VH-VL binders against UPF0215 protein NEQ431. Designs and how they scored, part 1

No score or structure here was measured in a lab: all are predicted.

Target 1, 198 residues: UPF0215 protein NEQ431, of Nanoarchaeum equitans (p61151)
Amino acid sequence: MKKFARFIGIDDGYFVRNVHKKTKLIGAITKHTILDGVLSREITIDGDDVSEKIIDMIKNSNHYYQIRGIILYGITFAGFNIADVELIYKNLGLPIIIVMERPPKDIFYKAIEKYKPNGIELIKKAGPIYKTKTPFGYTYYQVYGIDKDTASNIINNLAIVSKIPEPARVAHMIARGVTKGDSSKPRAGGDSNPGPAG
Unless a header shows other numbers, all headers, positions and changes below count from the first letter of the chain; Kabat numbers aren't used for antibody chains.
F, E and O are the ipSAE of ESMFold2-Fast, ESMFold2 and OpenDDE, as the mean of both directions, binder to target and target to binder. V2 is 0.75 times the mean of E and O plus 0.25 times the DockQ between their complexes.
Where letters were taken out, [cut] stands.
Atom coordinates printed by the task and the answers are left out, and those that the model quotes come from them; centres of patches stay.

## First folded at step 6 (VH-VL; framework fv_becotatug)

Design e03 (from be15 with heavy chain S106R)
Fold by ESMFold2-Fast, scan of step 6:
Structure e03 (fold): chain C 198 residues (1-198), chain A 127 residues (1-127), chain B 107 residues (1-107)
Amino acid sequence: as target 1 above (198 residues)
Amino acid sequence: QVQLQESGPGLVKPSETLSLTCTVSGGSISDYYVHWVRQAPGKGLEWLGVIYYSGSTDYNTPFTSRLTISVDTSKNQFSLKLSSVTAADTAVYYCARDEYTVTYGRGYTYEGYFDYWGQGTLVTVSS
Amino acid sequence: EIVLTQSPDFQSVTPKEKVTITCRASQSIGSYIHWYQQKPDQSPKLLIKYASESFSGIPSRFSGSGSGTDFTLTINSLEAEDAATYYCQQSDSWPYTFGQGTKLEIK
């Protein structure tokens, strides 16, 4: 993929399960590592609407024509609202890279099987989990509509301050800021929502 | 099976720095967050702080100016330093595991409960 | 900070008796409450997570319930080995906080 291509990183905002019903869905568009645009929608906690909201958010944006790929910060959003990468790809024609700081534990798969019937099928569509070594450690990832080696190069070209590529890192910061009110806490040691910027 | 074990001096003089280590075995530091919790003799549990795998920290407000938590992934080890100690800091100090949330990727990345604890180490602050 | 208040502070109980311990939060915390058992000179042990989910290996006589601000830990038929101090803990927000503890003593 081209060094200065535009990617959209997608992450969800702060929420407390069983207290909140919805949270923000943020798309951060970067040209290489420089922020070029921000898109926003709301998604249902533990709902089934994230795929529809991703499609709607991107397809109705004036940025759509310049975006070369989607970077999802995980496959689940707002709890167990699971992205259907095949549906997203078919509707947008954009390759998808799912990034994560570590591979999911067995408990994650058991939770999906118990609380989200057919959720395992959505995860299977995303394919096997790969890893790539960045200057900041290993980034784990899955691909849809793009080969794993090209995705590895994209991740490494966009991992400039942490092992999480910038579009996803920026989306996370914005999502937290608009839902929690501030992504930082001056009187607490460090960040209350751990991450590449936390 | 994950095991946590605290170690450090049992006696610290007032005004000095209390230094403790938590050694992890049977697991990887990258798979969970370790918090520090203390308990004064005959009293309840008090949360002190946490360090994330990213190296960032969150400390309970009374300790922000005195507390430093660090991690050494090569030694599979967490450390706690508490400066300017007084008799009020006499307590059993625990390290405890808070596993990341089952969500796939990022957001809130901690479960919020402590499933495994170290045995605790008593630190007495006395002349 | 979220304050957790337990009741009772202390209870002397006969074996086989049903025991109820309550934990009240100063503000709504959904179901983000967890319960621990601590025996003298031992580390705390997780009993119940997310208000009502039993941790692995915990006897079925222990159960939890509640949501919002009011939570309960129940021991349906107390055994001698249950003599301990019980703590609730919230994970809704930083800092994590614990209740002051409930000490159960066997007669």
Scores: ipSAE 0.015, ipTM 0.450, lowest interface PAE 7.6, mean pLDDT 84

Design e04 (from be15 with heavy chain S106H)
Fold by ESMFold2-Fast, scan of step 6:
Structure e04 (fold): chain C 198 residues (1-198), chain A 127 residues (1-127), chain B 107 residues (1-107)
Amino acid sequence: as target 1 above (198 residues)
Amino acid sequence: QVQLQESGPGLVKPSETLSLTCTVSGGSISDYYVHWVRQAPGKGLEWLGVIYYSGSTDYNTPFTSRLTISVDTSKNQFSLKLSSVTAADTAVYYCARDEYTVTYGHGYTYEGYFDYWGQGTLVTVSS
Amino acid sequence: EIVLTQSPDFQSVTPKEKVTITCRASQSIGSYIHWYQQKPDQSPKLLIKYASESFSGIPSRFSGSGSGTDFTLTINSLEAEDAATYYCQQSDSWPYTFGQGTKLEIK
């Protein structure tokens, strides 16, 4: 892979079930690790529209022709709104890497079986979960339209601050910031106020 | 600092309902789950149940028929009621915080660890 | 439910010695294990999360390792203040469960 290739990282915003109907979907485009563009849409909490919104967001963007791959921060968005990686790939022609800090808990699979039974087939389409060792620990990942070794190299090339590759990490921060008003968390074991807002 | 504090009667009679309150200060209540954990004298820790500020609850199977956890969002108070108590329910009762996160790329998940605990309140069940 | 078994149940230790506590899960739980320290008449305090990540403010002598079913908490050089009961806890599956505890006493 070219050192300065562009990728789009995708994540969802903050929300509270039974309070919010929708949340933000953020796409962060990076040239290597440097932010080059931001795309946004809204998705339905526990809905079925995230795949269509990802396709619409990318395909109708002037950035589309430069993007070489999609990095999803997990396969579920806005609760149980599950990405169909096969549908996304067929519509955009871009390889997909799904990244996770840790493999899904048993709790996650049982919740999908209970609340989104048809979602199990979408999760199966993403294939097996692999892991790759970065300087920051193991990143867990799945692939669609790209081999696992190439994906491992992309993850390691883009994991410069944490084990989560920069496009996905930046998308997460933007999504949380614009929906919750702050991308930071209170300092655990220290101050409850991490400092004045700047 | 985030603080949790349990309160309630230290003595409950057999067959009555044990009622405890956990008051949480610091942080936004939408950023965490509150769990209840108990510890019989000289014994280990036992998980009882969890609640989110929306009112969603999950209970450990042995307690499903006797346990109710509720929340008063205006007071940042989480309540535990355990009915039909016996001597076996004598324990220190703790409330503990489990932070809400989307860090794993899932929109509704727990960290799974208890970063802050209340001081615990001893409840003795005796006549 | 997932059963967590700790070893040893009890250990009397000399200051500055290396201590190893193990926790074995009845089924694979990935890295969803957390370690707590509880001193007499006090609430538990988080030491290590996700098998190997130190919680804020925890002394560097504490470390964790393992994955799947076998996990270890290590205290590289025991200090007198480390006399306590240590518990592992899993968060992979409902209900959350704890190990039975390991009590460390200073000689």
Scores: ipSAE 0.447, ipTM 0.772, lowest interface PAE 2.7, mean pLDDT 87

Design e05 (from be15 with heavy chain Y100S)
Fold by ESMFold2-Fast, scan of step 6:
Structure e05 (fold): chain C 198 residues (1-198), chain A 127 residues (1-127), chain B 107 residues (1-107)
Amino acid sequence: as target 1 above (198 residues)
Amino acid sequence: QVQLQESGPGLVKPSETLSLTCTVSGGSISDYYVHWVRQAPGKGLEWLGVIYYSGSTDYNTPFTSRLTISVDTSKNQFSLKLSSVTAADTAVYYCARDESTVTYGSGYTYEGYFDYWGQGTLVTVSS
Amino acid sequence: EIVLTQSPDFQSVTPKEKVTITCRASQSIGSYIHWYQQKPDQSPKLLIKYASESFSGIPSRFSGSGSGTDFTLTINSLEAEDAATYYCQQSDSWPYTFGQGTKLEIK
């Protein structure tokens, strides 16, 4: 994609399982690395509604026709509310890049198998995990509707202060800031269990 | 900051139950997992099991039938019970903190490293 | 279970010498390796997490590297207080496992 193209980064807010039923879903739209818009919805903790909320948030936005791609900060939201990248792509026609600081552990996949029916099938739809070298280290990523080399170029073009591309990094900061009162790196801050059923 | 402290009897008779408590101070109990690790005299570290404040547990295979880890959130205490002990269970027992984190978005998981450890308590199994 | 093998088991070292300790995993664990220092009659202390990230407050002479199956802990210029046993630990898979340990003694 061209320099100055618009991307939307998506991440979820802070929550505590025993206290909250929903948390915020934030979309941060950037023109290259400059923030151009913010979108918000609510999603259900350990629910199944994140895909429909991503679609609704983007499709009903005045920004929709300017956006060239979606960058997800991981594939799970509000616990194990798992994005269906095939459904999102089919409905929006926008390529999807999933970014993460490190690939998931074997422990994570076993938790999904135990607690989230069909979760492995949703994750499998996102395809293989690739890595790309940025000035800040390796960013791990998956792609849907775009080739891995183009996605690598997009990540590197947008990784200006950390190995996480700016749209996703900004979405994370906004989501944590408005829900927790402080922005932070992606860490759990009050989870009750290692999986969605616990 | 965060401190963990083990306590319990230093001597247990063979065939009885070894019972230890780990008391945590200086942090929120819901932000981490507590693991139990032991070290036999002159030997290396051996992972026993883990518990989250919700009561969810995982145990190392050799100990599954003998080990119970529990939590009392009102006292910020984690307890370990190991039944049917033998001389082979003589060791220093540690509790250690593993901060909870998210991966692949908001998927709950363990950081996987032990940032803070208790001082350890020696338990001798002898008649 | 994932077996971690450390080398060497023991080394007698002169102050200011550069020391390298290796840890080899029986299968690929990405970067899910962590390093601890244990002094006699003390609990282990975290030095390095995720193969190469220094834990807070740890002296800069300690560094880690590696990925997949082969990992290294380096002490750039050994000090007397570094006499200890060093352990690697993996967190990729249950059960968590430790290496057998590397004991460093100062001459």
Scores: ipSAE 0.451, ipTM 0.778, lowest interface PAE 2.6, mean pLDDT 88

Design e07 (from be15 with heavy chain Y104W)
Fold by ESMFold2-Fast, scan of step 6:
Structure e07 (fold): chain C 198 residues (1-198), chain A 127 residues (1-127), chain B 107 residues (1-107)
Amino acid sequence: as target 1 above (198 residues)
Amino acid sequence: QVQLQESGPGLVKPSETLSLTCTVSGGSISDYYVHWVRQAPGKGLEWLGVIYYSGSTDYNTPFTSRLTISVDTSKNQFSLKLSSVTAADTAVYYCARDEYTVTWGSGYTYEGYFDYWGQGTLVTVSS
Amino acid sequence: EIVLTQSPDFQSVTPKEKVTITCRASQSIGSYIHWYQQKPDQSPKLLIKYASESFSGIPSRFSGSGSGTDFTLTINSLEAEDAATYYCQQSDSWPYTFGQGTKLEIK
């Protein structure tokens, strides 16, 4: 990996079910770990539009031709709006790394089966979950359009204050800050009215 | 600092309904789930169920037909009702906090550990 | 349901000794294991979360390790106040389950 390559991290904003119809989708472009640009779109809560919005956001940006890869903070957005990594890759030609603090629990997969049965194929497209040791612990990840070892190197090169790579960490902070008004609580950016996954 | 406190009758007769309340102070009610866990005298811990402030609940399978958990957001109180009790329901009942989290994006989940527990309340089922 | 088996059930220990408690899961649970301390007539208190992460305010003598099915809680240089029952708990799948407990008594 090029030391100062540009990556875009993507995460969603705060929302409340039955109050909000949409939430923010934030893309944070970094040159290595330094913020170089911010992109935004809106996505539908529990909708099916996140893949199209990611494609539209990146493709229509002046940053597109400088971006070397996409880092998703998880595969689900605005509830159960699930990213189709194959569709994103086919449209943008950019490799995708999905990062997680921990691997999904089995109750997460059961929730997808219950609430988004058609989402099972989207989860399968993301492939197996790998892990890499950073100074801040293990980061769990999936890859599409890039090998796992190259992705591991990218994660480690970009994990400077936490085990989440800077593009994704910054996107998360911006998304929470602009929608909730405070980015200080890493747990607070998502749905405020979720029920247990089962 | 977050505090949880259980309250309710210490004695319940067989076939009656056991009713307990858990009052939570500190923190935003939307930042955590409340679980109920019980412990029979001299035995280990058993998970009963969970609730979010929105009223969403999930119950351990053996209790689904007898257990109801509810919330009063104006008082920050969570209630547990267990119907048709028997001597086997004699236990210390705890409420415990599990912080709301996102494991994958905005997925609907919680941390899975209990960072703060109430003091527990002993309920004896006896005639 | 996932069954958690702790070893030993009981141990009588001398102050300053190093103590290890194990917890074995009936199936792989990644790092979704948490450890609690319970003193007589008190509620459980969280010590370690996600196998190896110390909860805030917990003395440094407590540490955790392991992944998959085999987990360990270690107490370096046991203190008199550590006399308690210790429980592991998994959060990988419903229902949440606990180990049977390990009781430590000071000699």
Scores: ipSAE 0.119, ipTM 0.664, lowest interface PAE 5.4, mean pLDDT 86

Design e08 (from be15 with heavy chain Y104F)
Fold by ESMFold2-Fast, scan of step 6:
Structure e08 (fold): chain C 198 residues (1-198), chain A 127 residues (1-127), chain B 107 residues (1-107)
Amino acid sequence: as target 1 above (198 residues)
Amino acid sequence: QVQLQESGPGLVKPSETLSLTCTVSGGSISDYYVHWVRQAPGKGLEWLGVIYYSGSTDYNTPFTSRLTISVDTSKNQFSLKLSSVTAADTAVYYCARDEYTVTFGSGYTYEGYFDYWGQGTLVTVSS
Amino acid sequence: EIVLTQSPDFQSVTPKEKVTITCRASQSIGSYIHWYQQKPDQSPKLLIKYASESFSGIPSRFSGSGSGTDFTLTINSLEAEDAATYYCQQSDSWPYTFGQGTKLEIK
């Protein structure tokens, strides 16, 4: 793909289980590494609506026809709300790259089996997990509708401050800022900020 | 900043129940799992089980029928009870923290390493 | 259960030498290996997490590497205070398991 092509990174916002029922879903559109647009929806904590919300968010955007691919920060959102990459691809016609700092643990798969049994098939649809070495360490990734080597090149071209490609990293920062009220670290020492949850 | 401290009897008779408590200070108990790990004198580390503040537990297979881990959220205390003890249960018992953090995008809610350990308490099983 | 096998069991080392400790898993565990240092009569202390990430406050002479089944802890220039038993631990699957330990003694 062209170096200055547009990608959308997608991540979810801050939430606390047993307090919140929904959180924000943020799409950050970049031209190479420069932010070009922001999209927002709400998704249900541990729900089943993230795929529908990703499709709706992108398809109804004035940016849709300029976007060349989707970068998901993980396959799970708002807990165990799991993206269906096949459904997303069929509806949008855009290749999908799922990026992770580390591959899923066996514990993660067992939690999905316990709380979201149908989620295992969604994860299988995303295919095998690959890794690529960036200047910041290994980025783990899955691909749908694009080959692994092209995806590796996209990740490396967009990993400029961390091993997470910029569209996904920016989506993460925006999602944190708009849901937690600040993208910076929480204030220490107060009862209103009792934990290290960032 | 986080501190864990084990306490309980140093001597337990064979066939009785070994009972220990772990008191945690610093941080919210909803932000971590607490594990129990033991170490027989001169031997390596052995994982016993884990608990989350909700009361959810998992135990290592050889201990499933004898081990109970519980939590008192009002006191920030975690308890370990091991029944029908024998001389093979003589060990230093540790509680250790495994941070539970909600990570945006990945859905992973635990770290898997023990960043803070209690000082350990020696339990001798003898008549 | 994932079995972790460390090598060597014991090593006597001179200060300033480079020390390498290996941990082998019975099945692939990605990068879900962590390394601890335990001095006599003390609790274990975390040194390295996720195979290669230094825990806060740990001296730069400690480093880790590896993925899948083979992992290494390296001490680039051994200091007298590094005399301890070192353990690897996996967090990929329940139950969590530890290696048998590697004891380092300073000559």
Scores: ipSAE 0.375, ipTM 0.712, lowest interface PAE 2.9, mean pLDDT 86

Design e09 (from be15 with heavy chain Y108F)
Fold by ESMFold2-Fast, scan of step 6:
Structure e09 (fold): chain C 198 residues (1-198), chain A 127 residues (1-127), chain B 107 residues (1-107)
Amino acid sequence: as target 1 above (198 residues)
Amino acid sequence: QVQLQESGPGLVKPSETLSLTCTVSGGSISDYYVHWVRQAPGKGLEWLGVIYYSGSTDYNTPFTSRLTISVDTSKNQFSLKLSSVTAADTAVYYCARDEYTVTYGSGFTYEGYFDYWGQGTLVTVSS
Amino acid sequence: EIVLTQSPDFQSVTPKEKVTITCRASQSIGSYIHWYQQKPDQSPKLLIKYASESFSGIPSRFSGSGSGTDFTLTINSLEAEDAATYYCQQSDSWPYTFGQGTKLEIK
C-alpha cells in the first residue's frame, strides 16, 4: 500500500465488569501517522455487537471513501465481544489487520471456549498468527483480505514510537482517555507506557 | 506504591479450616488480580488460585474442593480459606499481584507475572 | 499441567563468575516464562518477564533468553548479594507452574 494512505485503528475503552454494561469503541483515522479523524460508538461488555458497530461506524462516516484498511487492536473487545472479520470485510470491502503485542496464551483460548460459544471459530476465521520485526521488537498479527507481506510492510511503516502501528495506538489512547479520564496506563513502580522490545 | 500484607493465625489444628487475609494498599483494586502461592519448608513455590475484585476465581485442581478465595472491596482485603487441613498444608502463604491488562487483544487477560508479593505468613498445621 | 525443570539444582560460585541457569518446559510456551529471585526469609522478587524483558530496577547483569521449551537466565558477573534461590514460572497455561528452583551459594 501507499506510504500516505489512510487507515483506521480500532480499540475499546476502559471498563470494569459488574460496574459497566457498555464501553466506548474508538476508530482513529490516520494519514500515514498523522491523525485525520476520530469515530466513536458504544459496545456491550461481553456482548455480540462489535462487528455491527465497526461496520456502522465506518460505513456511515464521511471518511469511508478515503480509508484503505482497518487495523484492529486485537480480535476481542469489551471482554469477549469478538470481531467477525469475514462479516466486516464483506460489508466494507476493506482489508483487515489484527495486531497484538504477544500471541494469545492457552488461558485466553480456554476462557473463550468457556464463556463465548463459537468464539474459537471466529478467531480461526482470521487465519494464522504471523510476526514481523519492527525497531521496537516483534508485532504479532493476523490478516483478512490482504496478504501477510503487505500487512507486514504496513505495520512497519506505521510503527514509529512502539511496535503497535499508530492508528491502533492512537485509538487505544483516545479510548482509554475518554473512558478512564487519563490515557496513561497506571503501573506501580513501572513505566505506564509499553517500552520498545529488544 | 502497591503493598500486599498477609495475616492470620500461625498455628492451625489438623481437620480445621486455615483462614488468611491479604490486605492491599496502593493502586486501584480493579487494575489487578490477586493470586495465592504457598511454599512448604525447604520446598518450591506452588500456585493455589486467583481472584479478581469482582469475585471471579480460579483454583489449582488439587485444591478445588477445599479452597475458597473471597474479596471484601470495602476493606481492600482478599481472604483464603482452606478446609480439612493436614500436616501437608504447613507452608509459608503468599499473596501476589498480577496486573489486569487491556494492551492485549482482550480486556480479560493477565500479565501473567507477579510484580509485587506480600512478605508471606507461616502456617503450621499441628496438634 | 506444564512441568518446568531447572538446571542446576545447586551451584557454589565465586564472585564475578558468569552464571547460567536453564529452565525446560514440558511443552512449548512461547515466551511466557518469568524469573524470580528469593533470598532466605524473603518473598520472591521478579527479575525478568516474558523470557527476556527486565523488570524495573533490576541490575543489568541479569538477562534472560529463549523461546518455546528452552529458557536461560544469565548473571553476567555474580555479586555477593546474588546468593539466592532462582525460580522460573510459566503463564501460558492454567495452572501457573514454577520450576523446582536453583540455589546459588557464594564461596
Scores: ipSAE 0.170, ipTM 0.681, lowest interface PAE 4.7, mean pLDDT 86

Design e11 (from be15 with heavy chain Y110F)
Fold by ESMFold2-Fast, scan of step 6:
Structure e11 (fold): chain C 198 residues (1-198), chain A 127 residues (1-127), chain B 107 residues (1-107)
Amino acid sequence: as target 1 above (198 residues)
Amino acid sequence: QVQLQESGPGLVKPSETLSLTCTVSGGSISDYYVHWVRQAPGKGLEWLGVIYYSGSTDYNTPFTSRLTISVDTSKNQFSLKLSSVTAADTAVYYCARDEYTVTYGSGYTFEGYFDYWGQGTLVTVSS
Amino acid sequence: EIVLTQSPDFQSVTPKEKVTITCRASQSIGSYIHWYQQKPDQSPKLLIKYASESFSGIPSRFSGSGSGTDFTLTINSLEAEDAATYYCQQSDSWPYTFGQGTKLEIK
């Protein structure tokens, strides 16, 4: 892939489970590492609509035909609203890279099995977790519709201030800024009200 | 600055209920999980259980029938009750903080390490 | 339950010596291992998190490494104040478990 290709990073906003029913879904489009556009939708907390909203957000954008790939900051959004990478790929024709700071714990898989059983199948569709060494440490990732070595090169080309590639990092900052009022992360978490879905 | 402080009776009779309180100061109680860990004299550390801000709990299997952890968010206090105690329950009891974080997206996650501990309270089970 | 086995159980060491403590997990836990120092009659103190990340304020002589099932805590140049019991702890699976501990004493 070309070094100045456009990518869209996707992340979700701040929310509190017992207060909010929905939160923001942000797409940040970068040309290489430079922000070129921002897309927004709303998704349901612990719902099943994130794949549909990603597709709708991208497909109806004037940026669609210039985007070369999708970078998801994790596979779960607004709690246990889980992206179906196969459905997204089939509808948009764009390769998908899922990035994470560390692989999920067994605790996480057990929680999905208990509260969102269909989510296990969605995670399996994303395939094995790989890792790539950046100047900022190891970035863990999964791929759909693209080979792992090409994805590794894309991650390293876009990791300029942290081990998270810029499209995803910028999407995260915007999502928090517009929902919490400040993009900075408090030391003791505070991103959402943690607790079981119910 | 976060501080945790355990309190409760230092002596409990066999077959009775051991009751302890952990008081937290500093930081938002909704930003972390409180776990209970114990240490028998001269022995290692043993994890007992955790409570989420929502009030949900997870307990170590040997204790599920005897252990209750609860939270009072208005007082920033966590409580541990262990019923039907025996001499084997003699230990220093600690409460410890595990911060909330997100990984792999917005799913439920713990940091998984204890960054702040209470000073511990010794409970002796004896008649 | 994941069992953590530490080695050695006990070591008598001289000042400025390099000390290595190992922790072996009964199954793969990625990098979800953390290390604590406990002095007599004191609470445990976090040293290293996620196998290799130093907690704030911890002297640079402490370092951690490893992944999967085999983990190591290293003290590059032992100081007198490092006499303590060291514990590893995993956070990959419920229940959280600790190793049995490694006691270091200064000669």
Scores: ipSAE 0.650, ipTM 0.827, lowest interface PAE 1.3, mean pLDDT 88

Design e14 (from be15 with heavy chain T109R)
Fold by ESMFold2-Fast, scan of step 6:
Order: structure tokens, then sequence, then C-alpha cells
Structure e14 (fold): chain C 198 residues (1-198), chain A 127 residues (1-127), chain B 107 residues (1-107)
């Protein structure tokens, strides 16, 4: 891996299902681990527009020709809005690494079958799930347009404060901050609200 | 709102099969994982296993050969069967909910904590 | 499996005092630690999730911190109702595991 290569991490913002119709989609571009740019779009909760919005966000950016790859924080966005990695790769020519904190459980696939049946094929396109050991624990990942060993090296090179690679971690923080108003962990004694049911 | 309640025989003889039921009310069983956790008298909590909506299961290694967890969606019930019991299996048995979610952000995120527990049922293994 | 070690095993505390309970993981688990309170003859009750996030309805005197291998649950001013056993639990990997528990007794 090139020391100063640029990657874009992508994650979605906070939302309350059955209250909000849209949320933010954030792309965080890093030069190695240093933030170099931020891109933003809106996506539909439980919609079908995340792939189109990722393509539009990157392709129309002045950063496009410097980006070496895409790191998706999962394959589902804004609920059951599922990324089509084949379509994204075909349109942008950039390899895709999907990272996740935990492997999907069987009940996740059953939820997609129940609430978004056409999404199962999109998930299958992302291929098998691999894992790589970082100083912060195992990162689970899928690859499209790049081999698993190169992706493992990229993940480890970019996992500097957590097991989630920095582009994706920063995208998550920005997305949460601009939609929920605070990207930090709750302070001591703060209240948390459980997420809404689907 | 969601309630879980364990039930089963309070006394089981050594070498027999322990059978417990967890009845769910106030929620959809398709929206969460159900785990079984036990606690021997005066001891800590021990995770036994989980069942997914599909009926697939994962068991803690010491119990793999003896433990069966199943779900009956028509009765809104989860069950646990533990075969060849000994005095070491004397414990309070809990069923507990682990709600999965994709609603805050992306990916394959699951809660991983137990937000609702049944009241527990004491099972004594004795002749 | 990931082993969680709590300290202390037991603490007798005067009301209004600050209490700290620690949980150490045998390997890095990020922030995938959760804390439960179990009162006598009751089921465990979730207090803190993901190391530092208070669960809904939990009194502000309870807080959590830490990352990696070392985690702390703090009770800033112990009340009589806080006499209980406290457990940490990790969700980084299967099987889920619990610490051995810390029993707090009001003196």
Amino acid sequence: as target 1 above (198 residues)
Amino acid sequence: QVQLQESGPGLVKPSETLSLTCTVSGGSISDYYVHWVRQAPGKGLEWLGVIYYSGSTDYNTPFTSRLTISVDTSKNQFSLKLSSVTAADTAVYYCARDEYTVTYGSGYRYEGYFDYWGQGTLVTVSS
Amino acid sequence: EIVLTQSPDFQSVTPKEKVTITCRASQSIGSYIHWYQQKPDQSPKLLIKYASESFSGIPSRFSGSGSGTDFTLTINSLEAEDAATYYCQQSDSWPYTFGQGTKLEIK
C-alpha cells in the first residue's frame, strides 16, 4: 500500500425510523489517516438510492481522480438502503472494501428477506466475509475489485485508534455530528434512548 | 413493554433432560435474538447460547453436545433442553433479549447487550 | 474465549461515597463492554452499554469509561438502593462472556 494514498470512507447519519424520510450520507476523504476532504448527500430511509448517491457524490467531486478506493461502513445505509458494490465499481472504477464491527448473524438476513427482499442479491454480490486482526481486535470485511490480502493491509494501515479504518470512522463521526448534534460518546451520567423499531 | 417469562420443572433428576420454556409478550420475536444465560447459586452469570429467527443456533463450547435451543413462532415461545444433567447444572436459568438493529447508521450492527431479561427460573438437579 | 476479570470482588461502602469497579479483558474488545446491576432475587438490569452510554432511565450517578482492555463503572454517590452485584459483559466476539461480579454492600 502507498503510504499517502487517498481513501474515502462512507457512512450514514442519525435518523428515527417512521419519523424521518431522509438522512445524511457522508464521505470522508483521508490522505493516509489525515482528513483531506468531506462530501455530503442525502439518502432515503429504507430507500434504494444509496448506490446512485455514492456514485454522484464521488464522480462529481474534484477529489475523484486522487481517490484510490472506497471503504463502506457496512453494506446497509439509512436502514435497508443497500449498496450495490458491482454498480458502484462499474461506474467509478474504484475498489471497494466493506468493513463491519461484527459479522452479520442469520437474523440480519431474515430481516432483509422480510423488509427488503430484493436486497439479498445485493448483499450476495459483496462476496464472502473475511476477518483481519488489528491491534484493536478483529475487523470483518468484504471486498469488491480488490483482493482480500491487499484489503487486509489497507485496513491495518488505517486502523490507528480503533479497529474501524480511519476514513470510515471519521465519516461515522461527521455523519453522527451533523445529524444528531454530537459525535462524542455520551458523557458520564448522560441518558441514552433506545433506537426505534423497524 | 416486552416481557419474557421462563417456565419449567423446578426439580430434575441426574441424567435426565432439563426442559425450559421462555414465553414472549409485547413484541415481535422476529426483531431480536433470544439468549439463554444461567447462574449457579452464589455464582456469576454464564452464557449458554442463542437462537436466531431462522432457527439457527450458536452454543457455548462446554454445552455444544448437550444443549438444544428451539423456537415455536406459533406459540411465541423459545425453549431450552439440556441433556444428561448433573448437580453442576443446578442454577437459575434466564432468557434474555439481544435486539439487533440497522437503524442507526450502516452495516451489520447488532446491539450485543441484554436490554430485557426474564425473571429467571430455579432448576435444582437432585435425586 | 475472552475472559473478563472484575475488581474488587466485594466492597462494603458508606452511603454517599464514590465507588469504582473495574473490568479487565484478556484481549482488546474496543468499546464492546456492557454493565449490569443485579439486586438480590432479581434479574440483571442493564446500566451502561458500549462502555460509556447510559441505558434509558438509569440514574446519572452511574457512568462508564474505558476502551481496549480496561473498563470502569463509577457510582458517584452511592445510595442505599445500589446494594447489588455488578457484572461486566463483552459482545466483541462469540461466546459472550461475563465478569465474575462485584458485590456492593452498604455498611
Scores: ipSAE 0.015, ipTM 0.502, lowest interface PAE 6.9, mean pLDDT 83

